# Designs tried in a protein design chat: VHH binders against p49116. Part 137

Target 1, 238 residues: p49116
Amino acid sequence: EGPLLSDTHVTFKLTMPSPMPEYLNVHYICESASRLLFLSMHWARSIPAFQALGQDCNTSLVRACWNELFTLGLAQCAQVMSLSTILAAIVNHLQNSIQEDKLSGDRIKQVMEHIWKLQEFCNSMAKLDIDGYEYAYLKAIVLFSPDHPGLTSTSQIEKFQEKAQMELQDYVQKTYSEDTYRLARILVRLPALRLMSSNITEELFFTGLIGNVSIDSIIPYILKMETAEYNGQITGAS
Below, E stands for the ipSAE of ESMFold2; O stands for the ipSAE of OpenDDE; V2 stands for 0.75 times the mean of E and O plus 0.25 times the DockQ between their complexes.

## First folded at step 9 (VHH)

Design z3 (framework vhh_7n9e_1; at its last look DockQ between E and O 0.01; V2 from the best seeds 0.00; counts 0 for: pae E 15.0 > 2, grease 29.6 > 24.2, placed apart)
Fold by OpenDDE, look of step 9:
Structure z3 (fold): chain B 238 residues (1-238), chain A 120 residues (1-120)
Amino acid sequence: as target 1 above (238 residues)
Amino acid sequence: DVQLVESGGGLVQAGGSLRLSCAASGFTFSNYAMYWGRQAPGKGREWVSGISWSGDYTAYASSVKGRFTISRDNAKNTLYLQMNNLKPEDTALYYCARYGDSFLSEYDVWGQGTQVTVSS
């Protein structure tokens, strides 16, 4: 019954595909995103509390929050990923699609708004200068959200979330003692994650690699993968 | 002209192995994620496996995981699918595909396919 997170859970290092192309194409972007997704799931799996919930509950939790975790990962790894450049590239590709009349007006609007929300969220997090510990706790809070439909062990999940929140509070109070409202400023960013469409995220960042396979369908397999497999393989259901 | 040409299919007994090839031409092969699909009689196209542009990432359908291996040789502009421990349910027309250059647009180039028949 120690802390929910340890220092080992603070480390979150994303390795980008090499070499980086001169022009960020769809293929590079999708592989980069896949690496981040794997890293995020690996991170979740490394938490003892997460393991204690059992495989079925773990799978359900990740299915429910993978988009939020991924988005937090984007924010956290924005510099390493050159996220601004990636998003610009996505927009450019979409512009080409628009010119070719491949998308409906409504679809264009939805996708563009989603990209905007991603940009704004990541920018807001950058402005707050969120550190590695804070990101770890925020991810934990998001991961252990009991309010998703269909979850089992919701009481336990809630306890873990509360623990994450308390530890975050303690950390912020200790580390940023002169900033009384830092915790509040950080936590109010979380609702923005719920406004983002997982479907659009999946379409933009993952279709290049997994094709018609959904993230939802591959999550159980990813969670069962050995750590050594994370950097080289995605297993999906057909 | 952009083209994909599959080969290596044939008749094999259950438990046997085949290696499929897909020869690419008319585009910079190394820049594209590539995929294998299959279509069994009376069924729709099924995704089988994918490989990223760099080759660092591979993906497999659950039905073929542990038995099939996708790979690529960029110097030869060739995609491969090593199929081991083949089963009758693997019988299908196998085709390779290129993922396109646009988001929200999936496969833009297809091969003609190569027939794989697994007998019991």
Scores: ipSAE 0.490, ipTM 0.779, lowest interface PAE 1.0, mean pLDDT 91
Fold by ESMFold2, look of step 9:
Structure z3 (fold): chain B 238 residues (1-238), chain A 120 residues (1-120)
Amino acid sequence: as target 1 above (238 residues)
Amino acid sequence: DVQLVESGGGLVQAGGSLRLSCAASGFTFSNYAMYWGRQAPGKGREWVSGISWSGDYTAYASSVKGRFTISRDNAKNTLYLQMNNLKPEDTALYYCARYGDSFLSEYDVWGQGTQVTVSS
């Protein structure tokens, strides 16, 4: 069997809505986030190991990890997205919600902690100059998580995750041979992903797209959409 | 029209080997991931093994890992399953299948199957 990922899986090119408005609004933020989510789901679909596992397993894996994939995507694309500007706009919208008595003080605290964790994660990845190969393998590690009960071929999923871990280790050792601790520095960032709340991510980035439905419920539809079909359907075609 | 035709089934003693073939037509075989499934009498369908469109990656059910090998020949539009060290519990109707392409909203397509019977 060949490597888990090829060079085509390293490419991760996010295209932003143009031009960026003077004042970022909920619709721009939601469209930008939706493009990243779509790109992340299609990236997962393109992996041969993922294809070989079958559609029910594919949906279950993505439901379990979409927030981690999305967060890695935010870190990878932070400059292209102007993520710091987007997060500042989100904080402003939260302050409007306080004024309109729409959120409790405990909820605001939870949301602000989420934003701080996200900023810390993205800054740490930027300081390490994480490259596209490293991001691709990190995304594969979180995608092939065997922990969910009821997954088909759980032992194979675990082997795919171990293969992603081994290939990341080999890549880092070859490419950054004089930095003995680079892999360890990268790996200590992963627990932050597991603590990120998917429902807060939905509130921050996806309120304008989804309304009252969760990302979990629409993942099968997103995985089935072609890129051109998705663009047509976001205007109400399906 | 999509057609999948299995062959190579039969009766074999425990510990023996069989090689199943699946001839594919009516679609561009090299653009699709494929799988084998099986159905024992009175049981539901069980996924056995899958293979990516290029053949570079494979997956197996835990019950067959190490004994079965899936492969494909894209030039001949053929999917294979090499089954070694067969056990009586491997007795089933084996069918090949094409994964539906989620981007095209396609359903999976199955063949009629070939019977494999393993005697003790």
Scores: ipSAE 0.000, ipTM 0.246, lowest interface PAE 15.0, mean pLDDT 80
ESMFold2 (binder alone), look of step 9: mean pLDDT 91; pTM 0.921

Design z4 (framework vhh_7n9e_1; at its last look DockQ between E and O 0.51; V2 from the best seeds 0.00; counts 0 for: pae E 9.2 > 2, grease 30.6 > 24.2)
Fold by ESMFold2, look of step 9:
Structure z4 (fold): chain B 238 residues (1-238), chain A 120 residues (1-120)
Amino acid sequence: as target 1 above (238 residues)
Amino acid sequence: DVQLVESGGGLVQAGGSLRLSCAASGFTFSNYAMYWGRQAPGKGREWVSGISWSGDYTAYASSVKGRFTISRDNAKNTLYLQMNNLKPEDTALYYCARYGDTWLSEYDVWGQGTQVTVSS
């Protein structure tokens, strides 16, 4: 009932760690990526439709789609993050690992292919000049994906996804009325997100964060901790 | 080269508090994520808490959430662990540790530890 997203869900401001080091290192990259992940998961949690699905469904849904949300966030924040510079630094690191015979050729090939796919995805989104409203609806479409294995409430999730699709369609038609094919061009980019490996994303962006903690492990904490802190503020001392 | 020196351990009554410190030297402290681990007698090592290089992100083992607080002072090259509401089960040798930079093929480095003993 009502629009799926409000204007507060369009604002998506990433702040980078300060001060920026003189040269990129794995810890700065992981800190920056962690801020984006946290921002993305808090964005998802703030959506009333998401809240309506219940806490267990919320956790399962975010576990299923966090990599797609993260990848859209990378594309949206690519300039703020200096993403192309980050990816170049990672490529140089991998090339040095080949010279030292520290990694197998098959693994390096898979990681390099992932980096190339990510670069091409981000470039294609920049070329289309995807705006903040479009990103918000695209993120909602990937968040409310009913076809991930192991989900419950798939009928309601599908209804929310259809609502996100309709709201995106309405927005694009109103805002870009002179560009008949813009919606189709935008939607054709979504399948590329399913080709992105969450395991490789963890290795690229989250190695060295804290204890090599898997993203699956921190998702329930972030979703629950805000709830517990929020409830504590409402109730006070008992 | 790399040194991590823990202090602040001791004997404390259940329900009490202790603050552990870890002085770091031999590396650029502010470039590295850090963690605390512990080892109780007759048990394996347990990861307790971790903190990112900037201090903005922290994580805790479920057994210590809400009671322990990790922090760091990058200007003083020091890692801290504030331990509140201590329980006898927290009795252990507590280790300060630096995560290795996987880009440099570095191993984690840890100190010799400081003993914390919580009496009932």
Scores: ipSAE 0.006, ipTM 0.352, lowest interface PAE 9.2, mean pLDDT 82
Fold by OpenDDE, look of step 9:
Structure z4 (fold): chain B 238 residues (1-238), chain A 120 residues (1-120)
Amino acid sequence: as target 1 above (238 residues)
Amino acid sequence: DVQLVESGGGLVQAGGSLRLSCAASGFTFSNYAMYWGRQAPGKGREWVSGISWSGDYTAYASSVKGRFTISRDNAKNTLYLQMNNLKPEDTALYYCARYGDTWLSEYDVWGQGTQVTVSS
């Protein structure tokens, strides 16, 4: 069997909406996030092993891990997105909402904590100076997680995950031979992804574009879209 | 005053087409994501379509996908909905809405709506 990932899977280039507004508003942020989401899902689709699992299994996998993939994407594209500025803008908007008594105290706390966790995760990844290959393998490990409920072909998924882990190990050993514990430091960051609420992520980054449509409902559509078509179209159930 | 005004509705036979317009005023139209919704008799409001502030992204309900096209002309402060291959189940009051600037809130401005009736 050939490698799980190729050099083509290392490229992960996000294009931001243009022109940039004078201030980062909810509309700009949500569109940016949508682009990242599409990019992430189409990245997954480009993996031969992912294709081999079949449409139903693919859909289930992405439904289970889209938040984690998205978050890794945020970390990877943090500079291009100006993520720190985006998060600051979100916080400012939330503060305004607090002043206007539009949200419950408990809800505010939950959202703020989520933002903090996102920021912390991305900062931690930046500190580790994760490169494009490492991100690709980390995304693969997250994508091919067999421990989500309701998945089929779990044995095959596990094999793919193991393969991703092995390839990552080989890469790190080869590329960072002087840093014996780099692999461990990288992998230990993955659990943080599962601490993040997909619901809150959806509310923060996607409601401005898709409204009352859920990410879960549009995932099958996104995965079926041609690469040339995914930019600019979102569909959902009514 | 912020205002949205829909037009273009009417009576059409099944399989026919209509083009709805929504004229925006009182705000910077190009900064806002815009949406179409509809309300059929005896039913609640249903989301139909959305378009991002830039116009680069569009969204559709599954029930209208492939038949409806949302677009916008920011120079004219106008939102459009091209409706093709109309069905009786598309009969509803169609309204446009602006997505608000407040985080975790959806729509803050609504039009009065325009009636679309599709006959069998």
Scores: ipSAE 0.396, ipTM 0.734, lowest interface PAE 1.3, mean pLDDT 90
ESMFold2 (binder alone), look of step 9: mean pLDDT 91; pTM 0.914

Design z5 (framework vhh_7n9e_1; at its last look DockQ between E and O 0.01; V2 from the best seeds 0.00; counts 0 for: pae E 7.7 > 2, grease 30.1 > 24.2, SAP .69 > .668, placed apart)
Fold by ESMFold2, look of step 9:
Structure z5 (fold): chain B 238 residues (1-238), chain A 120 residues (1-120)
Amino acid sequence: as target 1 above (238 residues)
Amino acid sequence: DVQLVESGGGLVQAGGSLRLSCAASGFTFSNYAMYWGRQAPGKGREWVSGISWSGDYTAYASSVKGRFTISRDNAKNTLYLQMNNLKPEDTALYYCARYGDTFYSEYDVWGQGTQVTVSS
């Protein structure tokens, strides 16, 4: 019993690589995205309910939802990341990859669709002025999704998801008591996350990982990282 | 009742220029990314160029990069394609299209097209 999340789970502070280069290159984009991924994974790891499910279940859950958590993180951190600038740089690098005969015309169409859908999602979240508590509960709802194939303990996962939904409802009703439909407007944005392609996200943000090392394969390592090692990789200073 | 109507096609000599327009109606144009495609006689459809809802992101097929420029005027609900230094292989039916979205329509919508014919 007790709350699923506490105030420590609301804090979500992304630190960008420094110095910021005059020209955003693939290395800067990948480092920025990696920092967000690590922050998102360690956020999930910090939740007592997540810890209670055990290491194998933790890995399975994160493998199933990492792209959704990452996308919520992009929306939450869009301003500090200068996401619009990063997306513009990604498009420029993508066009150079096409010139080098690395992508087909059909693939570029799919990738541009993904970029537009990502921008649409982030804009919709900004229009709703989603706060840090709401983001934390939305991420918990996404994390504790019992519907993913191959999961064990689905009954317990469902109970945690229901608890996240209840706490979000209570928070919204208390904090936005004059806005009767706020919860509904927030929740209707979640299905869009399932339409985001993990493969395209890897291509856009994690250049150099595709082919030999996928995000799926590094998740167990990230979840086991010590706090000091995590801080060193995020800050670049140790 | 989404509608996309292309215009500006025609016959032009190699090396010439054309400007295609696409008038959009039945949806909030400024909320959607758009693209141009083309279909040459006896060939499959190919993607030519795309543009984000704000115009901040554009992309081009390698066969047209540097010669074609996509743009949009959100106040006039119009998508454009400026086509310079045209080649006979650019001969095709050109169509504009709206990318599907997650919230209102999940399918692309496209127009009937406007013919561009480039002579030797």
Scores: ipSAE 0.036, ipTM 0.497, lowest interface PAE 7.7, mean pLDDT 83
Fold by OpenDDE, look of step 9:
Structure z5 (fold): chain B 238 residues (1-238), chain A 120 residues (1-120)
Amino acid sequence: as target 1 above (238 residues)
Amino acid sequence: DVQLVESGGGLVQAGGSLRLSCAASGFTFSNYAMYWGRQAPGKGREWVSGISWSGDYTAYASSVKGRFTISRDNAKNTLYLQMNNLKPEDTALYYCARYGDTFYSEYDVWGQGTQVTVSS
């Protein structure tokens, strides 16, 4: 068996919407987020091991981990996205809702904590100075998580996850040989991803674009989209 | 072939109205958020309005809010921009754009644009 990931899977380039609006409105935020989501899913689709699981399993797998993948993407693309500014804008929009008494106190707290957790996670990843290879493997580890309910082919998924972990280990040992505990430091960040609510993430980043449609419902559609124009960029071609 | 074709532009007096149309073909129109932009002489391209694929969400630049209305008819594969109370500063080439299937470019599909000229 060949490696789980290749150099073609390291590239993860997000392009923000243009032209940019006068201010970061909900529509712009949602479009930006949707691009990241699509990029993440299409990245997953480009992995041969992922393809090998079949359409049904792939769909279920992405449905289970899209929030985690998205969050890792946020961290990886934080500078390009100006994530801090986006989050500030989200908070401002939320504050407007608060002033209009549209949310309960408990809900406000829950949403604000979620935003804090997102920011904290991204900041922590930035502090660790995670490189493109490490992000690729972390995303793979998250993607090939066998412990989600309702998954088929869990044994195969587990094998892929183990392979991702091993390759990450090898990479870190080779690239950061003087930092003995780097692998542990980056892996210990993964549990934070599962503390984040997919429902709240969807509410904050996707309501403007998808309307009454859930991320869960559009995932199959996203995975079937053509990638002819940007696939070359992912694979390092063109 | 994926294509967007704008129409409805022309010369109008200040305070007048125009309705722009953007006809989409070659793709599933109802699956895409759509946008209007414009480019005035000597200026860069600017965002004017956006609408979600379902039409449930709309947004506007502050300069056109309250005067312009974006809408779509997914059955007709057509995007609209109703422009009321037009001002000379609204003079520009108006173009429609698709949200797109690519994430390595800004927008993947643009129309050729329709000229809107507002006289004083």
Scores: ipSAE 0.031, ipTM 0.348, lowest interface PAE 3.1, mean pLDDT 89
ESMFold2 (binder alone), look of step 9: mean pLDDT 90; pTM 0.908

Design z6 (framework vhh_7n9e_1; at its last look DockQ between E and O 0.06; V2 from the best seeds 0.00; counts 0 for: pae E 12.7 > 2, grease 32.1 > 24.2, SAP .687 > .668, placed apart)
Fold by ESMFold2, look of step 9:
Structure z6 (fold): chain B 238 residues (1-238), chain A 120 residues (1-120)
Amino acid sequence: as target 1 above (238 residues)
Amino acid sequence: DVQLVESGGGLVQAGGSLRLSCAASGFTFSNYAMYWGRQAPGKGREWVSGISWSGKYTAYASSVKGRFTISRDNAKNTLYLQMNNLKPEDTALYYCARYGDTFLSEYDYWGQGTQVTVSS
């Protein structure tokens, strides 16, 4: 009973490593991305409905959707992250690799296509001027997806997703009452999230974690992390 | 050129401790994850322990977990391996290594190694 999300779930404040280097490097990109990932998982963990599903179900949900949550976070925080600058630096790095003949043409094509899809997604969200409430409900809709393989409690998960959709609809109708089609335009963006490759996201943003350890493998430990320890991760101190 | 120089090996009795150091040069140390590997006589290389760029995340082979501790000092460009409760099966040539940039399909870099010999 009650709203799925509260005003505390609308706040999504990312703090960047300080200071920003004059020349972007892989370390800065990876730390920035790690902060966004931890913020996204802390956000999910703070939802009472998520807590009610139990620890095993929580881990399964986040493993299934972390890339979608991360991508929504990139779009929401694109300005504070200077995402366009980060993506430009990655493109320049790829161009340098072409000049030095260090990458295969097939791999370069795969990575460039992913960057184009990510840029298009972020541009479409910016054009729609998606607000913080809308982002929060979109994240909840992708989090509480009952269709992922291996989930238990799928009927309860589906009920939470329906509740997120209902609350988003109510918010959009009240706040954007003169824009009858806003909800539909927002929701048609969600399928693009499923086209994002988690492997390429890891390569673009998380290269240099121990031997390219998959984010999937560390999720249970991040979800158990105490709030004080989480704050230490995002500030670089405990 | 990437250069990794290990030190701190030697002969030690079973149950004893050693601390290995690896001085890194020729690259921006703080931008790379690092690891220790070892090679016992007549055997292939075994990954022992790894550490992320910031030092926040570490991982260990099951054979050394709880006995070895990896650390790094990015200000000194140095990687460390504290080895406690050493066993004769820990006898090996220990190598400091830097992961290659997988985005560039680059091979890993290994140092020359430092010998650790654990006597019964």
Scores: ipSAE 0.000, ipTM 0.186, lowest interface PAE 12.7, mean pLDDT 81
Fold by OpenDDE, look of step 9:
Structure z6 (fold): chain B 238 residues (1-238), chain A 120 residues (1-120)
Amino acid sequence: as target 1 above (238 residues)
Amino acid sequence: DVQLVESGGGLVQAGGSLRLSCAASGFTFSNYAMYWGRQAPGKGREWVSGISWSGKYTAYASSVKGRFTISRDNAKNTLYLQMNNLKPEDTALYYCARYGDTFLSEYDYWGQGTQVTVSS
């Protein structure tokens, strides 16, 4: 068996909408988030092991972990996206909601805590200076998680996850030989992803775009999207 | 999953009354402001009324002010719209919607709607 990931899977370049507005408007934020989501799912689809699981299993996996993948993508693309500015804008919007009595204190607290978790996670990843290979493997580990309910082929998924972990270990050992605990430090960040609500993430970044349609419901369509279509959307989106 | 299901629509004569209900599920209803909207044939969706999460504040479109009353029962996860003195121009598909705490839209979820037809 060959490696789970190749160098082609390390590349993860997010193209932001152009032109960039003077201030982060709703359209810009939603489009940016959508591109990241599509990029993340397309990345997953490009992995031979992922393809080998079949369409139904693939869909189930992505449904289970899209929030985690997206969050890792946010962390990885934080600078390109100006994530801090995006989150600040969202916070400002929430403040307005409070003033207008749109949301209860409890709801605001939930949303604010989620934003805080996102910020903290991304900051922590930045502090660790995670490189492209490490991100690729971390995403693979998250993608091939066998512990989600309702999954089929869990044994195979587990094998892929183990393979991802082993390859990450080998990479870290080779690349960061003087830092013996780097692997542990980066892996220990993964649990934080499970603490984040996919619903709140969807609400913050996607609700305005898809309306009453859930990310869960559109995942199959995204996964079936041709690469050419995806690229066309990225280049043509304004 | 968030669900909003409207009911109570129907055919009514001008000057009549209807009471719409919206049953909410899949989220903590009491945490969110709720709204009624409507879409008349050939027209876009328009805002009708809103109510804050606690019900303390209510708002109405100028076209329905004084005739419609929005209310909610958080214990029952239900939104209401009492429509009095109905007019033919009130004919529309009526939607309930949850306030979206997103950057993109005022509403993040809405129901399938209930048809209200007011005959002259």
Scores: ipSAE 0.496, ipTM 0.795, lowest interface PAE 0.9, mean pLDDT 91
ESMFold2 (binder alone), look of step 9: mean pLDDT 90; pTM 0.905

## First folded at step 10 (VHH)

Design k1 (framework vhh_brivekimig_d4; at its last look DockQ between E and O 0.01; V2 from the best seeds 0.00; counts 0 for: pae E 17.1 > 2, placed apart)
Fold by OpenDDE, look of step 10:
Structure k1 (fold): chain B 238 residues (1-238), chain A 119 residues (1-119)
Amino acid sequence: as target 1 above (238 residues)
Amino acid sequence: EVQLVESGGGVVQPGGSLRLSCAASGFTFSSYGMYWVRQAPGKGPEWVSSISGSGSYTLYADSVKGRFTISRDNSKNTLYLQMNSLRPEDTALYYCARYTPGKSFRDYSSQGTLVTVSS
């Protein structure tokens, strides 16, 4: 069969909301995050193998891995997003919540650890100088993970994951032939993604826009949206 | 072995200043967020301030916001707490701790340093 990914899947261009406000408010953060989320999901949708799994199965996959895809997207788009500034703004909003006595000490700890994990992950990816092809394959490996509970067609999903892995290996060997351990170095970053809470990610990046609606619940609608429609608010997808 | 040693505590008058230090060893200091917690006599532990591994992000309790400043020198493996405009209610044993996944915010084992604000 043909390759899992093509050059068209390497392109991952995020367009930020305009204009950028002087102060990064909750709306701007949520809008930026929503655009990244939509881009990530529509990227997945553009993969023929993903489509071949059927609507129910591919929806379940995205539900299971959206946080990981989103986080990889954050890392990939960190410069365009000014992620450090966004995270600083999030911390500032968190500070305001603290002042309002809305958070316990343990919750503060959890949220801060999550933010720091995100920052560290993105920094680590930057240090590795991950390119667009590598990101595409890493996202594919994450997307086609057969070990999530409740998935159907797990054998086929596993095959797609293996294909992604093999293509990544071939790419790395070809492109970075002098770096024998590059593949291993980039793959060992994937476990860090699963240590991150989707709930906390949702709270930090989406609460202002989504409200009481979960990302899990709107994923089917996002996947059905036309690409031109993802510039809208995530709440408008339902 | 992870070791944290606080210092800099003492007796100070209201409105005075102190600078606490926490010497860290036994781990890669720059890789961990750190925080200060204090415990006043007869009260439970109270979170005071947090700082990220790189020092880029800081948080403060409302009770100390604008008066205390948390900082760190990763080259010296040292955490700091600059305390200005001290109040009697700031009297407490101050502890530094490392953020550790799976552990409670209240899980610290250092000896602490005593800060007494009294006229």
Scores: ipSAE 0.126, ipTM 0.612, lowest interface PAE 1.8, mean pLDDT 90
Fold by ESMFold2, look of step 10:
Structure k1 (fold): chain B 238 residues (1-238), chain A 119 residues (1-119)
Amino acid sequence: as target 1 above (238 residues)
Amino acid sequence: EVQLVESGGGVVQPGGSLRLSCAASGFTFSSYGMYWVRQAPGKGPEWVSSISGSGSYTLYADSVKGRFTISRDNSKNTLYLQMNSLRPEDTALYYCARYTPGKSFRDYSSQGTLVTVSS
């Protein structure tokens, strides 16, 4: 077995819908988020270790971790996406929902807390100047989580996670040799991903495109999608 | 209380061999990755080698590849470092440490054992 990831897994280029509207709206936010989700799923599919687990295990694994992968993607692409602007637009929609009596006060508090956690996570990753190799290994650590109910090959998934952790350690030690504590500082950010609600992420980013269908119901379709079909949907070629 | 106690350090001629041991207690040893760090006089800490909790994956610094072998015996709660073809630049205090997210090696490391390679 060779390395878990190669240089081809470091490339993570998000292309935003054009043109950006003068006032951000639900459709622009949903299309932007959908592009990130598709990019994240196809990134996971490209990993040989992921491919080796078999299709049913792959689907179960991604269903369990898609929100964490998506959140890492948001942090990695925050500047390209103008994420702060998108989150501000979402807050403005929440103001409208309050005035129209569309959401309860407890729900608003939950949603605002989630937005605060997301903003803080993205800011902390930017302050650490996390590079593309580090993001790729963090995503792999999150992807190969063996704890999900109903998974087969749990011992192999755990081995892949350990391999991702060791390769990240090797990369950090070689690239940032004078920063003995960098690995620890990076890994301390992972617990914050556990606090992100997939239900609220769907409400914030996906309500307009997916309707009331949960992300986990479309994951098998996304994972089967050929790269050419994915590029066609992003570029508008049909 | 996490405890790591190393042994096996000493003085050796260039080209010689030493085997370091690190006895662990106070935690479930097999659940944690372990690693060795060394610190030469007047230098900062240098990572040497790591091993996963299962023992299935090992990593080495380029300076020690092919000469050092990390291993563990989870039934004895013991971590090992076999050091062959020792060089004067391997002279350092060697620490074993438990990998713990958000913690430095000093928070869960041994006191250190001196390896001196001299002639």
Scores: ipSAE 0.000, ipTM 0.164, lowest interface PAE 17.1, mean pLDDT 80
ESMFold2 (binder alone), look of step 10: mean pLDDT 86; pTM 0.867

